# Designs tried in a protein design chat: VH-VL binders against b1a7s3r263to410. Part 7

Target 1, 148 residues: b1a7s3r263to410
Amino acid sequence: VTIVYDTMHYSTQKMAHEIAEGIMAEGYDVEMFFLHEDERSEIVKSILDSKAIAIGAPTINDEPYPSIGDLMYYLKGLRFERTGIKRKAVTFGSMGGKGGTPASLGKDLGEYGFDVVDTCEVYYVPDEEENKACFKLGQKLVEEAKKI

## First folded at step 19 (VH-VL)

Design r8
Fold by ESMFold2, last read:
Structure r8 (fold): chain C 148 residues (1-148), chain A 117 residues (1-117), chain B 112 residues (1-112)
Amino acid sequence: as target 1 above (148 residues)
Amino acid sequence: QVQLVQSGAEVKKPGASVKVSCKASGYTFTYYYIHWVRQAPGQGLEWMGRIHPSGGRTKYAERLQDRVTMTRDTSTSTVYMELSSLRSEDTAVYYCARTFGSYFDYWGQGTTVTVSS
Amino acid sequence: DVVMTQSPLSLPVTLGQPASISCKSSESLVYEDGNTYLNWFQQRPGQSPRRLIYYVSELDSGVPDRFSGSGSGTDFTLKISRVEAEDVGVYYCMQGSHYPRTFGQGTRLEIK
């Protein structure tokens, strides 16, 4: 399972870690990518080798976050509907204001050929219950991916 | 809780190789990048490269890319940095460091490598 | 590579007085995501570096509020409002906006 995130402070990365805990609790490996640190081609290669993905970014302005937009454009161009695999996806993120990034990413991924299972958004820093929700999201992602 | 424990000091001759280990504990090893940074005696810090233990992806400083190799062993939660064709200029304290985002939040204790000419 | 230039390189200060350290980058540190990845570290004698400030001005957990960071683009400043004995050491700026990550030369802060 491939987890890709962008983060401004630590909240979205913490969510990614909790999702990974849920996936690993089900016995599956995770490959983690921080958009600032990794090349988009490496991320896409991992996605192509995976049946399930989690994509997260913070919502701290209304304008497109260049790194996540660049990745999404790359994914759009690959025509995942032609790979023969209906990959499962979740989206996640932290918000300090308006919110809505996970939902928007999920809508786009659906249009690109992914089966978006769920989304998760937290305010500022995830609390204990929100961490547990992220853990369960990871479990749900794997549960849905097993149906492929 | 988070600890990065490095292997002991090394004395090497020019032309040899050194392999420094960095054992992680107190957190999930495969979630975080590990970087290597060195500090020559009385000088500042130089970034050498990094590895992500999930998948083993690496990126190296261009000046060192022909001589440095970073690997990991997920079963022991350990990262290795090997520097070959050692020169006296490679005498330094070598640190491993974990990042949160792009910021180094925990550092190893350092490993002194001395290259005697 | 992005060159990070600190000044001064040696900074003797009297206890209780302010200190200021400048860091200039050879290229803008504003990354494509709009963030500025400028960090400050303290290294006490014989110790590993300690994180102080990230994102130009955000204090790390446990860092006293007498430390502050400011700046934009290519020009950045670390300030200590009232220097204490525990503040002796070498201070480094580091940029995380470009690969390779690069550090300033360090500023040695000493009590007069």
Scores: ipSAE 0.469, ipTM 0.801, lowest interface PAE 2.7, mean pLDDT 85
Fold by ESMFold2, look of step 19:
Structure r8 (fold): chain C 148 residues (1-148), chain A 117 residues (1-117), chain B 112 residues (1-112)
Amino acid sequence: as target 1 above (148 residues)
Amino acid sequence: QVQLVQSGAEVKKPGASVKVSCKASGYTFTYYYIHWVRQAPGQGLEWMGRIHPSGGRTKYAERLQDRVTMTRDTSTSTVYMELSSLRSEDTAVYYCARTFGSYFDYWGQGTTVTVSS
Amino acid sequence: DVVMTQSPLSLPVTLGQPASISCKSSESLVYEDGNTYLNWFQQRPGQSPRRLIYYVSELDSGVPDRFSGSGSGTDFTLKISRVEAEDVGVYYCMQGSHYPRTFGQGTRLEIK
């Protein structure tokens, strides 16, 4: 099973790497995308070829930014609920204030046809325990994806 | 610790190609973009392009896109930059650099490429 | 391409005195994610560039606190509160918000 994730922040990137370590510990490879660096079309193509995804973004001023919105809009339009496969997903991110972006993204992904397994949000920069939680999140994502 | 070790200096004639390697160690190679930046003698820095090793995805400076190719070998944790149809203006020190986010956090030692007739 | 303009290009400074380098961009460096990808590098003679500052004002680990960065939007400043002999070199700003990534022309700092 292939796992695809995205990140838009240094702290969120650290979380993405720990999630990837958890996935790879279960014997699966990861294709990584940073929305700042990669085209939406490349990301969506990878998602379409995957049974599991991880999507991460920070919360700034309690709102996500347009680049995540563009990706989410595209995923909505693909009507994943009609593919007959309920792909697994996790969401994650860092916050400097109220937070809530991982939960909001998870809600949207659920509406788009994904089975959102779990979310993870950290305050500012992940500590050692939060890194372990991200690692376990990656393991859990693979464990759930194997049920497809 | 993170290291980027580049191949040695090259002397080339105009019209030839050069291929510079950048071997990564001390981190998970497939998690990070590698960028290439060059510096002509007495001049500043010019971004050439980047590659992500996990999928081999590339993006090049438009000015160079017809002449530059970046590849990677995940089994040796090595990125390659090849510049073809060399001109004297391509004489420079070529650096590979890793990004954390969009910040170049580790740089290779540089590879001097000299193009002369 | 986003043009990054540094001033001054040559900066002779007496040891122990402050130094200030301006960097201006032709476009806002506030990216779609709300981050400002303005970076500063130091290149000592004969060496590769070194990380100094990212996100406008965040000092890299191991960078002395006499270095500071500030600014927003299109106008940015690197300051050295008390110049030391080891600070000799060329300082570059770089924007990471737009492709292609672009650098300022460099500011050569030297001790008078």
Scores: ipSAE 0.475, ipTM 0.805, lowest interface PAE 2.6, mean pLDDT 85
Fold by OpenDDE, last read:
Structure r8 (fold): chain C 148 residues (1-148), chain A 117 residues (1-117), chain B 112 residues (1-112)
Amino acid sequence: as target 1 above (148 residues)
Amino acid sequence: QVQLVQSGAEVKKPGASVKVSCKASGYTFTYYYIHWVRQAPGQGLEWMGRIHPSGGRTKYAERLQDRVTMTRDTSTSTVYMELSSLRSEDTAVYYCARTFGSYFDYWGQGTTVTVSS
Amino acid sequence: DVVMTQSPLSLPVTLGQPASISCKSSESLVYEDGNTYLNWFQQRPGQSPRRLIYYVSELDSGVPDRFSGSGSGTDFTLKISRVEAEDVGVYYCMQGSHYPRTFGQGTRLEIK
């Protein structure tokens, strides 16, 4: 399973970790990418080799964090609907106001040929219940991926 | 308590290879990057490269990319840095360091590598 | 590679007096996400480096507030309002906006 995220105040990073915990609890490995550190080609390669992905970013100015843009554009061009499999996906993110990043990313991934199974969004720093929700999101992703 | 514990001092001859280990504990090993930074005697800090333990992805300094190899063992939460074709100028203290987000937050104690004929 | 240039390289300071270190980058450190990844590290004699400041001006946990960072683009400054004996060591700026990551030469702070 591939997890890709960016973060502004590390809330989205925390979410990524909780999602990873959920995935790993089901006995599956996670390869985690941080957009500031990793090349888009590496991320795309991992996604192509994965049956399931989790993509997350914070919200700024009512839009997904800008750094996620080039990755999404890259994914758009790859035409995943032509790869022969429908990969499972979840999206996640933090916000300090209106939010909407997970939904936005999910919409795009759906258009690119992914089966977006669920999302998780938190206000500022995730609390205990929100962390549990992220954990469950990871588990759900794995359960859906098993159907492929 | 996050800790990075490195292997002991090494003495090598020119042309040999050295492999330094960095054992991580106190956190989930596969969530954070490990960087390597070295410091020659009386000199400044030099970034060598980094590895992400979840997939073993690496990025190296161009000057060292032909001689440096970073690997990880997830079962032991250990990262390794191997430097081949050693030269006298490779004599240095070698540090591993974890990054939280985009910046270093924990460092190993350092490993002294001496290259002498 | 981004060249980080510190000044001065040697900084003798009287106890209780302020200190200032300059760090200049050969190109802008504003990353594509809008953040500026400029860090300051302290290395005391015989110790590993310690992070003091990140994002130009954010103090790390446990760092005394007598330390401060400022700057933008290519020009950055680390200031110590009142130097103490424990501040002796070498200070490095580091950019995390470009690969390879690069450090300044280091500034050795000593007590006069």
Scores: ipSAE 0.908, ipTM 0.956, lowest interface PAE 0.5, mean pLDDT 96
Fold by ESMFold2, fold request of step 20:
Structure r8 (fold): chain C 148 residues (1-148), chain A 117 residues (1-117), chain B 112 residues (1-112)
Amino acid sequence: as target 1 above (148 residues)
Amino acid sequence: QVQLVQSGAEVKKPGASVKVSCKASGYTFTYYYIHWVRQAPGQGLEWMGRIHPSGGRTKYAERLQDRVTMTRDTSTSTVYMELSSLRSEDTAVYYCARTFGSYFDYWGQGTTVTVSS
Amino acid sequence: DVVMTQSPLSLPVTLGQPASISCKSSESLVYEDGNTYLNWFQQRPGQSPRRLIYYVSELDSGVPDRFSGSGSGTDFTLKISRVEAEDVGVYYCMQGSHYPRTFGQGTRLEIK
């Protein structure tokens, strides 16, 4: 399972780690990518090798972070609907205002050929209950991915 | 408690290689980048490169890329930095450091490598 | 490589007085994600570097509020409102926006 994130004040990274805990509790490995640190081509290669992905980004001025937009444009061009595998996806993120990044990313991924099984969005930093929700999101992602 | 524990001091001759280890504990090893930074005696800090244990992905400083190799062993939660073709200017304290987000939050204790004839 | 230039390199200060350290980068540190990856570290004698400030102005946990950071683009400042004896050490700025990551040359803070 491939987890890709960008982060503001590391809230989204905390969410990514909890999702990873949920995935690993089900016996599967994760490969973690931070958009600031990793090349887009390496991320896409990992996604192509995976049945399941988690993509997270914070919201800036009620829009997704610009760096995640570059990745999404790349994924659009790959035409995943043509691969014959409907990969499972979740989206997640943090917000400081109106929000909506996970829903927007999920809509786009659905158009690109992914089966978006759930989303998760928190205000600022996840609390204890929100961390548990991220853990369960990771578990749900694996459970859905096993069906393909 | 998050800890990064490095291997002990090394004395090497020019032309040799050195391999420094950094054992992580107190957190999930595969979630975090580990960077290597060195500090020559009486000088500032120099970034050498980093590795992400979840896939073993590396990036090295351009001036060192021909001589440095970083690896990890997920079964022992350990990263390694190997520097070959040692020169006197490689004499330094070598630190491993973890990042959370974009900043170094935990540092190893440092490993002194001395290159002398 | 992005050059990080600190001023002054040596900063003798009287206890209880303010201190200010400048850090200038040769390129903008605003990354494409909108964040500015400018960090400050303190290294006390014989110790590993200690995190102080990230994202230009955010204090790390346990850092006294007499420390503050400011700046934008290419010009950044670390301030200590009232210097105490435990503040002795070398202060580094570091940029994380560009590869390779680069550090300023350090500012040695000493008590007069």
Scores: ipSAE 0.464, ipTM 0.796, lowest interface PAE 2.8, mean pLDDT 85
Fold by ESMFold2, fold request of step 20:
Structure r8 (fold): chain C 148 residues (1-148), chain A 117 residues (1-117), chain B 112 residues (1-112)
Amino acid sequence: as target 1 above (148 residues)
Amino acid sequence: QVQLVQSGAEVKKPGASVKVSCKASGYTFTYYYIHWVRQAPGQGLEWMGRIHPSGGRTKYAERLQDRVTMTRDTSTSTVYMELSSLRSEDTAVYYCARTFGSYFDYWGQGTTVTVSS
Amino acid sequence: DVVMTQSPLSLPVTLGQPASISCKSSESLVYEDGNTYLNWFQQRPGQSPRRLIYYVSELDSGVPDRFSGSGSGTDFTLKISRVEAEDVGVYYCMQGSHYPRTFGQGTRLEIK
């Protein structure tokens, strides 16, 4: 499973770690990518080799971060809907205001050929219940991916 | 608690190689990048490269890319940095460091590598 | 490579007095994600570097509030409002916006 995130104030990274805990509790490996540190081609290669992905970004000024937009554009161009495999996806993120980035990313991924099974969004920093939700999101992602 | 424990001091001849280990504990090893930074005697800090243990992907400083190799062993939560074709300019303290986001939040204790004839 | 220039390189200070350290970068440190990856580290004599400030002005956990960071773009400052004996050491700025990651030369803070 491939997890890709961008983050502000580390909240989205914390969510990515909890999602990874849920995936690994089900016995599956995770490859983690931070958009600031990794090349888009490395990320896309991992996605192509995976049946399940998690994509996260914070919301700033009611817009997704620009770096996640570059990845989404790349994924759009690959036309995943034509591969014959409907990969499972979840989206996640943190917000400081209006929010909505996980839902927007999910809609885009659905248009690109992914089956978006759920989303998770928190205000600022996840609390204990929100951490549990992220953990369960990881478990749900794997559960759905096994059906492929 | 988070700890990065490095292997002991090394004395090497020019032309040899050195392999320094960095064993992580107190956190999930595969979630975080590990960077290597060195400090020559009386000098500042120089970034050498980094590895992400999930998948083992690396990026190296251009000046060192022909001589440095970073690897990891997820079963022992250990990263390794190997520097080949050693020369006297490579005498330094070598640190591993973890990042949270892009911030170096934990550092190893340092490993002194001395290259002398 | 982005050059990080600190001044002064040596900073003798009387106990209880303020200290200020400048760090300039040769390129903007504002990354495409809108963040500015400018960090400060403290290295006490005989020790490994210690986390101090990230994102220009955010204090790491356990750092006294007499430390502060400021700046933008290419010009950054670390301030200590009242120097204590435990503050002796070398202070480095570091940029995380560009590869390779680069450090300032260090500023050695000493008690007069």
Scores: ipSAE 0.471, ipTM 0.804, lowest interface PAE 2.6, mean pLDDT 85

